VHH binders against Uncharacterized exonuclease domain-containing protein At3g15140. Designs and how they scored, part 29

Target 1, 337 residues: Uncharacterized exonuclease domain-containing protein At3g15140, of Arabidopsis thaliana (Mouse-ear cress) (q8w566)
Amino acid sequence: MASAFSAFRVSLSRISPFRDTRFSYPATLALAHTKRIMCNSSHSVSPSPSPSDFSSSSSSSSSSPSTFSLMETSENARWRPMCLYYTHGKCTKMDDPAHLEIFNHDCSKELRVAAADLERKKSQEFNFFLVIDLEGKVEILEFPILIVDAKTMEVVDLFHRFVRPTKMSEQAINKYIEGKYGELGVDRVWHDTAIPFKQVVEEFEVWLAEHDLWDKDTDWGLNDAAFVTCGNWDIKTKIPEQCVVSNINLPPYFMEWINLKDVYLNFYGREARGMVSMMRQCGIKLMGSHHLGIDDTKNITRVVQRMLSEGAVLKLTARRSKSNMRNVEFLFKNRIK
Short names: E, the ipSAE of ESMFold2; O, the ipSAE of OpenDDE; V2, 0.75 times the mean of E and O plus 0.25 times the DockQ between their complexes.

## First folded at step 7 (VHH; framework vhh_6qgx_2)

Design j03 (from h95 with D31Y; at its last look DockQ between E and O 0.02; V2 from the best seeds 0.00; counts 0 for: pae O 12.3 > 2, placed apart)
Fold by OpenDDE, look of step 7:
Structure j03 (fold): chain B 337 residues (1-337), chain A 124 residues (1-124)
Amino acid sequence: as target 1 above (337 residues)
Amino acid sequence: QVQLVESGGGLVQAGGSLRLSCAASGFTFSYYAMAWFRRAPGKEREFVAAISWSGGSTFYTDSVKGRFTISRDHAKNTVSLQMNSLRPEDTAVYYCAAEYTGDWKGEPSDFDYWGQGTRVTVSA
């Protein structure tokens, strides 16, 4: 007996087309004339005098043109944007002279350290600093890292990945990328190279192991290295949130970090709200595209190099609790809130 | 597949000792806090002990403090419970559990993964 469950057709009604109102507000023209004050003032003065003839003899010393070898001090090398395909290991134009002229393929050249910059440098607790600046409001869109040698202040290497969101619709992603990286003219590179965050972590762990910075077979954090951030948000908040979205465990090397803002505050005795503020206060020129993560990471690295050259010691500013990884202990009493 | 396999349960006299072990597989053991729970006959499952992901912090229910010791071996992916000075009231099925963040209050609902349990019987 086939019980005919009745399809109730609830007829949701036609609510009406409310109207046109034209409000006309007027064009008032006000012409105000104000006046050409003429101020005249005149003054005159005086003529004074003539003096004399001194004939001094033009001894034509034939100074041989010292060939000033213009050692083009390499300092004026025009800034070039970094090849983003190269940072992803996908550059196919390393044999194209025109490509090599337009794009930089060596991060260390942009972040040179002078011998004089080492004179006031102090010994550091860590041998390496991993400078990081994440991009992305909802999900991570960019994962850039620079390694800085704490002894030489030189950039050793970089890790850079664009990150493809996994919970956003394709339409939402395309709109977001157009608004962020489209404005910078790098949206195509993003679309060509972006990978899921899970894969970024896998490739990053391989890279860490290649640099002897971390071993997956050890439950230890970074080996003689520390993350350096411009704020707490990247490691404290964004990485754990992304790990949830990507259904991966929080990597054990994200347990401790150095917030450069807190170090800056304690070293200089003045607050800086962010990277641009620190750079301005230090007289460091911003290079590259702001809000491109790799360029911002380079700019943060310039601040790190400056602080080190002035005798700053970069210490841990925050640590996750060993009992509860959601809890963060802040190690500096004086910190930016 | 995630697995927690308890072992080391058995019959012991009052005042005796046992060492329970839990072998973890199918997840990144080093990322998780580990715990022991027990369920006595006719009672609810209760918290016994926990250890943080690093092993740097340990927690115990009051009734087992000074008698039980939780430890972990990251190389073997194991968590252990050394039980000394056992009492008849310690008779229960003991369960191994794992929690990702360490954000737990000792409630069973706080834990993500569970073993099948091992029986401990303490005779008078």
Scores: ipSAE 0.005, ipTM 0.242, lowest interface PAE 12.3, mean pLDDT 86
Fold by ESMFold2, look of step 7:
Structure j03 (fold): chain B 337 residues (1-337), chain A 124 residues (1-124)
Amino acid sequence: as target 1 above (337 residues)
Amino acid sequence: QVQLVESGGGLVQAGGSLRLSCAASGFTFSYYAMAWFRRAPGKEREFVAAISWSGGSTFYTDSVKGRFTISRDHAKNTVSLQMNSLRPEDTAVYYCAAEYTGDWKGEPSDFDYWGQGTRVTVSA
């Protein structure tokens, strides 16, 4: 119990004075009060009876006018951290009022779209954007994905997994996770939920199929959707490296992506070398617990929403060669190098 | 305004030691992973060492492992690189860099902020 309280205190002390420092992920305390119950959970903001029919025909157009958020009310709300057991489908306190006063279960809370945001928006060549920001240098430690409807800019769903390294000793893993997550209070949730990358990919592919975004008969890429990253490293370099470590083939949906930095450079005519630079240049407040991939993914999504609302068109910026997967074709001549 | 200012470069004989320092200002230092990169004459910038935002994790390129030590000081908003057993091939301009994600990525294009560099010359 002392480590749970220490992690909570450390996480609070690490939050920026310009961000809500009253909350971190007090996951160790939450774990101490929960049972291990496996459940089927929904991460979708707008669930439907038949996602495949809805997604393939008119899902974004039929949901767009009626799902606009009241952005002004959400911006005045006190920030609460996402419940990370909930994002993994393992929260046993989903109807506990005390828990819900501390933790947020709505992945779209800081990502709501007002009707005015759509006035300058242009048509996109994809129905959905999958915003991703991997964490972990040695091996992937966190795999967060947000689906954004390209027509409405609203969040559709979240896929979030902590990833367990397979080439490190348990002692090395414990030290690495404490160093990365211990001051955020996330280390206990990570230990309780992390699964090997191969299993993450298997669960991700089920989730993609549930949204009609990909299936095993798809050659490469996503169905009418594209990954959006802040930089090339995650999909260009980290995913293939992790696939070698995990002894799996590179999934075909990682053959192409949108590097938001390149779109940003071409749309605004100015360079931004990272998420924080983009947010500062756009005047977007950095929100969430820092150094947590899901929070970074949400912040990148806020940049995506801003750019779409200002008339940006998000196009593929990179594609792998089918004959040599290590060869990447960059599709923008003017790009961040 | 964001600044990263390196110091401690200079001439040293092979086998010697130097300590580089990088003073950070204009951003919340505790939120950033810090790294050192270097550029040898005629080459591109290459990764040398990184330290996580908390200081709990470090990583080194293979050619410097066991010889170089990265550290950070929250009270002074500094990151340091202790370089021991220096070799002529360590001759380069060394750059301090910062990345918000908290864990470093391997490409220079992923780092938000850069210093001006400090020259290290290791004579045979």
Scores: ipSAE 0.066, ipTM 0.553, lowest interface PAE 6.1, mean pLDDT 77
ESMFold2 (binder alone), look of step 7: mean pLDDT 84; pTM 0.857

Design j04 (from h95 with S57E; at its last look DockQ between E and O 0.08; V2 from the best seeds 0.00; counts 0 for: pae O 10.6 > 2, placed apart)
Fold by ESMFold2, look of step 7:
Structure j04 (fold): chain B 337 residues (1-337), chain A 124 residues (1-124)
Amino acid sequence: as target 1 above (337 residues)
Amino acid sequence: QVQLVESGGGLVQAGGSLRLSCAASGFTFSDYAMAWFRRAPGKEREFVAAISWSGGETFYTDSVKGRFTISRDHAKNTVSLQMNSLRPEDTAVYYCAAEYTGDWKGEPSDFDYWGQGTRVTVSA
């Protein structure tokens, strides 16, 4: 895997323009209420994969005749980093051709599904999967979620926020952000856009309601949907810890989830202890930056799509006890230890 | 083939010091967070310390904070654990582990690669 990661890193370095100061936004951005970032979605799935080294399933259909893949230029075939201001609804350069050449403004790029991928797919117990991969150990720093349609495997939408710690000094925050994001060139976007976790949860709940996935009348879990995590830690441990820090109650939609590692173990009969091992074992090329939560979430989604295309059925693997929410019941007998 | 090989374990008197080392091969070391876990007799593996992929952040379980120091050397592809003021309760097999995402989650199931372990025994 050294050669694959070397090619990945070279490509990322060449394309990674986040450190360029020419990428600028107004000094004051309007408050962003939940604005759905509608991914390009199609009723049909192209049978041909992209010839790009970085995207094998980038072909998509549009409302026009089945010529979507013919409308895609070679400039759009290569991997481009997501515009992180766009994912927060704050990009002011959507009309700038140079900006659009550098940055991706389509959350479904590299996640398109070919018609052949649906041939072995099985019915799922849920209508949607919400793939999540949190970043930040002290406090959460990044909160990315991708919605995957369980019938079509297509990406429906993205919710993405950078999260500002509230219990750390400014000096500690600056050190933490430099240590986490400085090498990636993402620290400027983080400083410009990060909001407290309580506000992230408020905006997330509006977004969930927009998709009819949850609202205040929903008692437990999500409406016909489930979170998918790579491991238990994010929802089992980190979310409750952050809720204590943020002085909020644990949201009821975080009471159950699917640990992809346990489903993976039971479906393939082999362990994979992390995203990279899953991708290596499945022959899936890693795309984007391995320390940016939205890119990791997209890569985990590629594993989800592969597993669904091969006939996996994603079922809940864990839930909290109603009588003591610190207790977690593991629903798979055979699970990763 | 990925390998993590621990060394530096042994028998030491309470109050003494040991330095554990873990040599990594078969993967791009600089893309991984590194951690030490330990397993005392009759217990499950527990988290001890972690260091970010860049080396800029460290994290310690409460019982070792102030006594143990984790460090990494990208030129040698090694991670080390300096253990000072050792107590009999530190007796365990110590394992080196690696996680690609860099979040060094505290659960063993979240780590991609593991060493075979090195035994540390602290006598009274």
Scores: ipSAE 0.337, ipTM 0.704, lowest interface PAE 3.5, mean pLDDT 78
Fold by OpenDDE, look of step 7:
Structure j04 (fold): chain B 337 residues (1-337), chain A 124 residues (1-124)
Amino acid sequence: as target 1 above (337 residues)
Amino acid sequence: QVQLVESGGGLVQAGGSLRLSCAASGFTFSDYAMAWFRRAPGKEREFVAAISWSGGETFYTDSVKGRFTISRDHAKNTVSLQMNSLRPEDTAVYYCAAEYTGDWKGEPSDFDYWGQGTRVTVSA
């Protein structure tokens, strides 16, 4: 017995077409004549005199103009935002001239070192610095790293990943990303590229091995390299917290780091509370978007390059206890607290 | 409209106490870290204290450690600064600030919203 469930057709009624009114407001052309004041003033002043002849015949040695090839120091290259798809290895527009004109695909061009910057540089304890500035208040949202060669001060490479939270609801993630990266116009890139933190660590360890900075078969830290942070929080607190959330062990290469604020304080004898303060005090222009991790990492790198060029030595400022990774020893007596 | 309204400022003798309050409206209070800044006469605005979005972490400038306590009430959308053992050098206009990302480094430029401030004067 086939029960006939009745399809109630709710008739949405035709609300009507209201009218035309033409209001004609008029074109008044007012021609205001403003006058040509002629101010004339004349004055005449005088003629003074003539002096004389001296003829000396100096021989025109035609010194061939050495074409000093003005290497146009491309100092005025307009800053271009980094292609974030490129930093994730996902750029499909490397053959598009319009895309290449808008976006930068070479981080080293933004962080050039002049020969003069090397004159006062001192020998460093490490061969490489891994500059890091993490983003995310609840879970990590962005994991950016730049490698700096301690000898040349040049940027060797970058690692950049957007990180997808795993314990937040989709609604909470979308709201947070809209507020943080939507304002920067990079929310779409985040949604297209963001991966879980566990996968970020896996890809990062491959990248570290490709640069001979770490070997997974050794329970050791970084090879002749150190992390450089702007504060202790990123490596001291944020990384361990995220490892718990992601149900992974703390990677062994996060046991020691250089807090640039502590180095800055000891080198200059001045306190800087953050990146912007250091940059202002050093006369370094902030480039890119603040709170975009890759741009902040570049700005921190500019401070590192400046400090190195002025003769700073970057030493470890903090070390985790081997017996209890929650305990951190601070190696500098004078430090930002 | 976003508003941060400070209250509780006033005149107090050295060694005295004050409690500042900041009422937040026009944004999702629970999504923001909250901070107090101060500006003394003839000085720049300086960081005093901050509290994370969850209230689980607090930060203080060295000069106020052990004397000042920052707290927040999510039900009331308020952040407070209990100031004990006040000193003449604590004389300033105190400002409430909010930061969305939670990645503040104690710099004024990191903070998205600001109050108008409340004046604290500590007499000798």
Scores: ipSAE 0.006, ipTM 0.280, lowest interface PAE 10.6, mean pLDDT 86
ESMFold2 (binder alone), look of step 7: mean pLDDT 84; pTM 0.861

Design j05 (from h95 with S57Y; at its last look DockQ between E and O 0.03; V2 from the best seeds 0.00; counts 0 for: pae E 3.6 > 2, placed apart)
Fold by OpenDDE, look of step 7:
Structure j05 (fold): chain B 337 residues (1-337), chain A 124 residues (1-124)
Amino acid sequence: as target 1 above (337 residues)
Amino acid sequence: QVQLVESGGGLVQAGGSLRLSCAASGFTFSDYAMAWFRRAPGKEREFVAAISWSGGYTFYTDSVKGRFTISRDHAKNTVSLQMNSLRPEDTAVYYCAAEYTGDWKGEPSDFDYWGQGTRVTVSA
């Protein structure tokens, strides 16, 4: 017996068309006039004189203007924001001229090194620097890295992932992302691309292997490379905390790092509290959006390039104990506390 | 609103001591280097001492080295200048200043915030 439960058609009705009102407010013309003020005055002053002829026949040696090819240092290339879909390998507009005009798809163009910047550069203990600046207060929200060649000071490549929290409610995540990345107009990109931290680590390890920077079959750290941070917090505190949240082991390549603040202190003999302070003191213009991790990583890279160009040697500033990974040894006597 | 309020100025005899204090409010005190400047009658404002944002580093003008000590208290948001072996040439209005970057050039233009000053008079 097929009981036919009746689909109640609730007919929500017609609410009406309220009207017209015309208000006409008027055209007042005011003509304000004329005044011509004439001021005259005349004065005449005099004719002074004539001096003489000297004809000296300067032989016009036609020195051919050496065309100094002004290499227009492309310094005037208008800064363009990085395509964040591109940094995630998800850009579908590489054939759109309008998209290519608005967004940058080559980070190396923003971080060019002049030949003069290499003149005072010293040999480094590492061949590569991995510049990192993590975003996120509770869980990591952004994982940006740039590779810098220690010999050329050039940016070799980047790794960039937005990170989706796994212990926060969806409502809490949406509110947090709206407040942080919504203000920067990149919240949509975050929602479209963000992945769990465990997956970020998996993709990062593939990327490290592709660059010969790390091999998973070795219990070793980075191969002739070091992380460069703006402070100890990213690698000392935030990465281990996130590994606990994500239920993964601390990766073995996070055992040592270079805190740029400590290197800066020892090289210049003055303190800088962070990236913006270092950039200001060095006369480096901040580019991009502050608190966007990829832009801050680029700005930290500019400081690294400046310090290298002035003859700084980037050494390890901190090392985790092998017996207890929670214990960190600081290798610099003079350091930011 | 950002405020720097100096105190502890006064009249003292040559060879005497004073302790100046500056109370900071309206900004993140721990993010700024703090300094003391002074302006003597008919002179320009000159650097006296500075302390880094962490308190780990101090700087002094040569004329006050060994006599003056700058310190800071992060819990109280205060910077102090202990002045010993005072001389008539130390007579000035002393100003507290805050600097964001930690640049130690000692130029007044590098400092972001200033107090109203406290007068120190050293009699012969």
Scores: ipSAE 0.028, ipTM 0.480, lowest interface PAE 2.9, mean pLDDT 87
Fold by ESMFold2, look of step 7:
Structure j05 (fold): chain B 337 residues (1-337), chain A 124 residues (1-124)
Amino acid sequence: as target 1 above (337 residues)
Amino acid sequence: QVQLVESGGGLVQAGGSLRLSCAASGFTFSDYAMAWFRRAPGKEREFVAAISWSGGYTFYTDSVKGRFTISRDHAKNTVSLQMNSLRPEDTAVYYCAAEYTGDWKGEPSDFDYWGQGTRVTVSA
């Protein structure tokens, strides 16, 4: 039965509601066949061309003004929404020029790092930061993660899933999704792609292993990496609640995290109670659809990049107690309350 | 210059009704989820009700479900809490709060803006 689903590829037209439901997504085959999304974007400044035949040095000018390419500036001015089938590794229209003009298929576009951004950066205790911003009050509805290289500040990859509730009736789900996503125009993608949280965890653990960030032998936390959240709620409260609903154990990688608000408070000496406040205080333009989790995660990542570029050191702010995992130890004395 | 100003609190008999109102200014009201919290004497602040930025979704704590109704008015930049069948246990200071990301978060530390509160006293 597993072999029958080994070649899994989903297109928008192939998952139409008019198709037979016997072709629904298997829990383990979808995990095994999801394409990995890579966001490699590092570039080096070209060295000067060969010197002329006369007495000239081969050294490039080191006094050049700070400039960005016109293409990078134009990309920021001409924001395009992410293709949400692409963020799930399920886009079948990568060959369609009209589709590519409408939807962004580069997860790092608004997240480029210039050489000047690295001049004040300090060494970090972790090699990677995993920025996460969950959506869903009753049950999780969206599970977006961006991985940031702590040395280069570049976005390395993303993991993005829409999550299907298991304890709500279909009628309640449909009303909730229309209310949440209908005005954003993403309710169709949610219905086409959402999978149960247990399956999301299974796929997430494969993704973590692909990046050498965690395996079953890891005591707890991540290997040389840390989650970054905007607030404590996502990992402190929502993940354990969802694990109970989904009848799974709390994964060991969710035992500790960095609340960006607490690091922000200690680094800048001022409070910011949410993403918008941090962005406003830093003069960072908000981009994308507000309240779409992947767009919020990208905006939070821009705050992370700004803080790193200004010399912030991101440290764990919270840990669960090994003797009582409901109990959370806050590691910063000065924290937002 | 952000302001959230609650009104409509007061003394009411058990079984009665009150309507709280919260006037918002200094931010783009339609971009924010709105919520009501309350703090009873000697207790911590607790969530009561919330309404999404679009108005398309509402959520209520169990103890008020079926008795309280949250609504918002974009033209007036107000959020309201209609409180029916009031009980002495509903006695508290009620706070209006706003969260930019907020349809799905419920911790007080996640709310960007808070009002000063309006007192509701429900007598036996």
Scores: ipSAE 0.343, ipTM 0.698, lowest interface PAE 3.6, mean pLDDT 79
ESMFold2 (binder alone), look of step 7: mean pLDDT 85; pTM 0.871

Design j06 (from h95 with T101R; at its last look DockQ between E and O 0.01; V2 from the best seeds 0.00; counts 0 for: pae O 8.0 > 2, placed apart)
Fold by ESMFold2, look of step 7:
Structure j06 (fold): chain B 337 residues (1-337), chain A 124 residues (1-124)
Amino acid sequence: as target 1 above (337 residues)
Amino acid sequence: QVQLVESGGGLVQAGGSLRLSCAASGFTFSDYAMAWFRRAPGKEREFVAAISWSGGSTFYTDSVKGRFTISRDHAKNTVSLQMNSLRPEDTAVYYCAAEYRGDWKGEPSDFDYWGQGTRVTVSA
């Protein structure tokens, strides 16, 4: 009936901010040839040369805060979703000012570091942290990674892929994607861009080599870097399961990791059982959509940056046995169970 | 601030039914996936059932599928577990848990908030 379809449409549009027409992704007949993404690199930093630069939005000396509060621009009004075609290096609208106004094309946005944030920071055992938050319970559906420079806390680069299941029927895949991404409004981008996990791993290894983080001669783990996860599940459980499904060997760079929850527990002396709890306890505002992997990865990175700025030292919390790669040793006695 | 309060536990004969309820306060209920876990005597906490934050998806552990039904009421900020055809093996303390827009990955450590639990005893 027409009434049932109208009610259905209204109900769906109110569930997810990505179903708001302000955030609709454009239809694309063809995708760009994959472009490399580089976040703000350290050699491209140019300090402002002039003290005459001042904010045009500088505070006034008004004594009437009521009108000021009514007219304020909220952080939500300034936030823009990342262009998910851009995060894959496939955006064809990079020259369209209207598109750039709607979608964020800066992978370091909300992740910038001020000089004062470094005053209490301690030396780290690693040069880089790779923050990862996989999505997809059955097969992996999203593979996002941010590189954080452990000395400066700045985001170096992003690797982001949507992943297409290969051991499910087309009907099962469509149901899975609708269930996972339908409420988030990103299922179109997924259908346009998703590639099989084996190909994701191949592309990831090229990307790691481009950053000197790993190559085929690396015996174990990453070169002077460590993965950071929110919980053990992603690397401990999901990666090996997906490798079996995809008929590939468990990559050696997934043999050890940092569970941020365990570091958090030991640094603050209190438990936080998830990203949202960590952010609430630290007073960090959640940005974007929880369970969209790239947004979760960015939010986890903001917790990492906060912890580093307060003097935390991020250490490995888990590693696999080379003789039995399903056997995991937990390195922290005091850990989240 | 945040509160999850379970109710409806008790003693029941095998084959009987119970309905557990969990009242939530201190957070925006519609943003949270809700789940039930249980801990049997001498065992670790195990997942029982979950319902997505929108209410559109449910998931059950195999041993309760077809017997237990999870539901949520956004107007009352409650999640319920209807437990039918109860067995002695269902004897446990049942916990309500919440995760911000969770897709439930199967680990208790993924849940942000927990209730105090309600005891269910199923006699032979």
Scores: ipSAE 0.013, ipTM 0.448, lowest interface PAE 7.4, mean pLDDT 78
Fold by OpenDDE, look of step 7:
Structure j06 (fold): chain B 337 residues (1-337), chain A 124 residues (1-124)
Amino acid sequence: as target 1 above (337 residues)
Amino acid sequence: QVQLVESGGGLVQAGGSLRLSCAASGFTFSDYAMAWFRRAPGKEREFVAAISWSGGSTFYTDSVKGRFTISRDHAKNTVSLQMNSLRPEDTAVYYCAAEYRGDWKGEPSDFDYWGQGTRVTVSA
């Protein structure tokens, strides 16, 4: 018995084409005649005297033009924004010349180290620094990290993820992202790439293992590496809070870190309130978009490279208690509070 | 005047124990991380142990882990090194050092004040 389910034809009514109104606003040509003031000043050029005939014999030493190979100091390479799809492993335009002209796909090119920058560099306690600058007021929105080789000061690699909040409504997320990343013109990339923080940690741990920086089979921290932050907030406060929100344990590699502000204070004997202050005091130009985490991480890395080049030694500034991870000991007595 | 005065060194048999003490004066002891270094005959000065300004954290060179314990007494302005299971290779002059910043693994050049040292000799 073939039950004939009836096809309800919902009639989509023809809403009408509202009209053309041609408002003709007028072209007023105002010709303002700004007057050429002719200041005449006359003053008398005195005729001073006839210097004598010294017949100096022009020995034509044929100095062979030393081809100064103009190493075009790559200083004039126009800054290009980094392709954020590329940092997420999702760039589909690596064969598009127009895309490659607009966007940078090599972080190391922006953070080059000159041979002269190594002359005063001291030996470091760690072989690698993981520079981090988290974004997000309520939940983390961005998780950017750069690896710096402590011997060469070069950037080895980056890890970058946009993070999708899990306890906010879609409407609240959209409003927040529009206000933060919409102003930077990267809100679309955020919506296309953002993943939950739990997944960010999973992908980050794979990345750490690929670089031999951490092994999940060990209860140990980072292998011969340390996090470098601009302040204590990122690792001390924000990461533990996000772990609670995401219902995950605090990763064991977040037990110790280097607050660059404390190192800066002790090295230079002067306070800096943040990244921009350090950069200004060091004469380092800020590059990229402020409050874009990957760009701020690059700028913090520039400060790290400058301090290393001037002979700074980056030491641990804070350590969590093993008995109570909420308790943090600050290792530097002289620190920014 | 800043002074660091080490004591407690001496002759001990292998497997024995010693307790070194360093008395600090002439500076705000509670503001400094304290450390012990040693210099064996014909070797460079090497790091042995450190304790943070608060006393909440300690660090040891690998060769002394599980045998040596660093501690501090803020009331007495002293830092101590309990040395157990001593070995002939622990024979050295031991130096107390102070560092204002809280450097755990720093070079000797990073320390602000030094004692004159106390000799430890471990016989076979």
Scores: ipSAE 0.015, ipTM 0.272, lowest interface PAE 8.0, mean pLDDT 86
ESMFold2 (binder alone), look of step 7: mean pLDDT 86; pTM 0.871

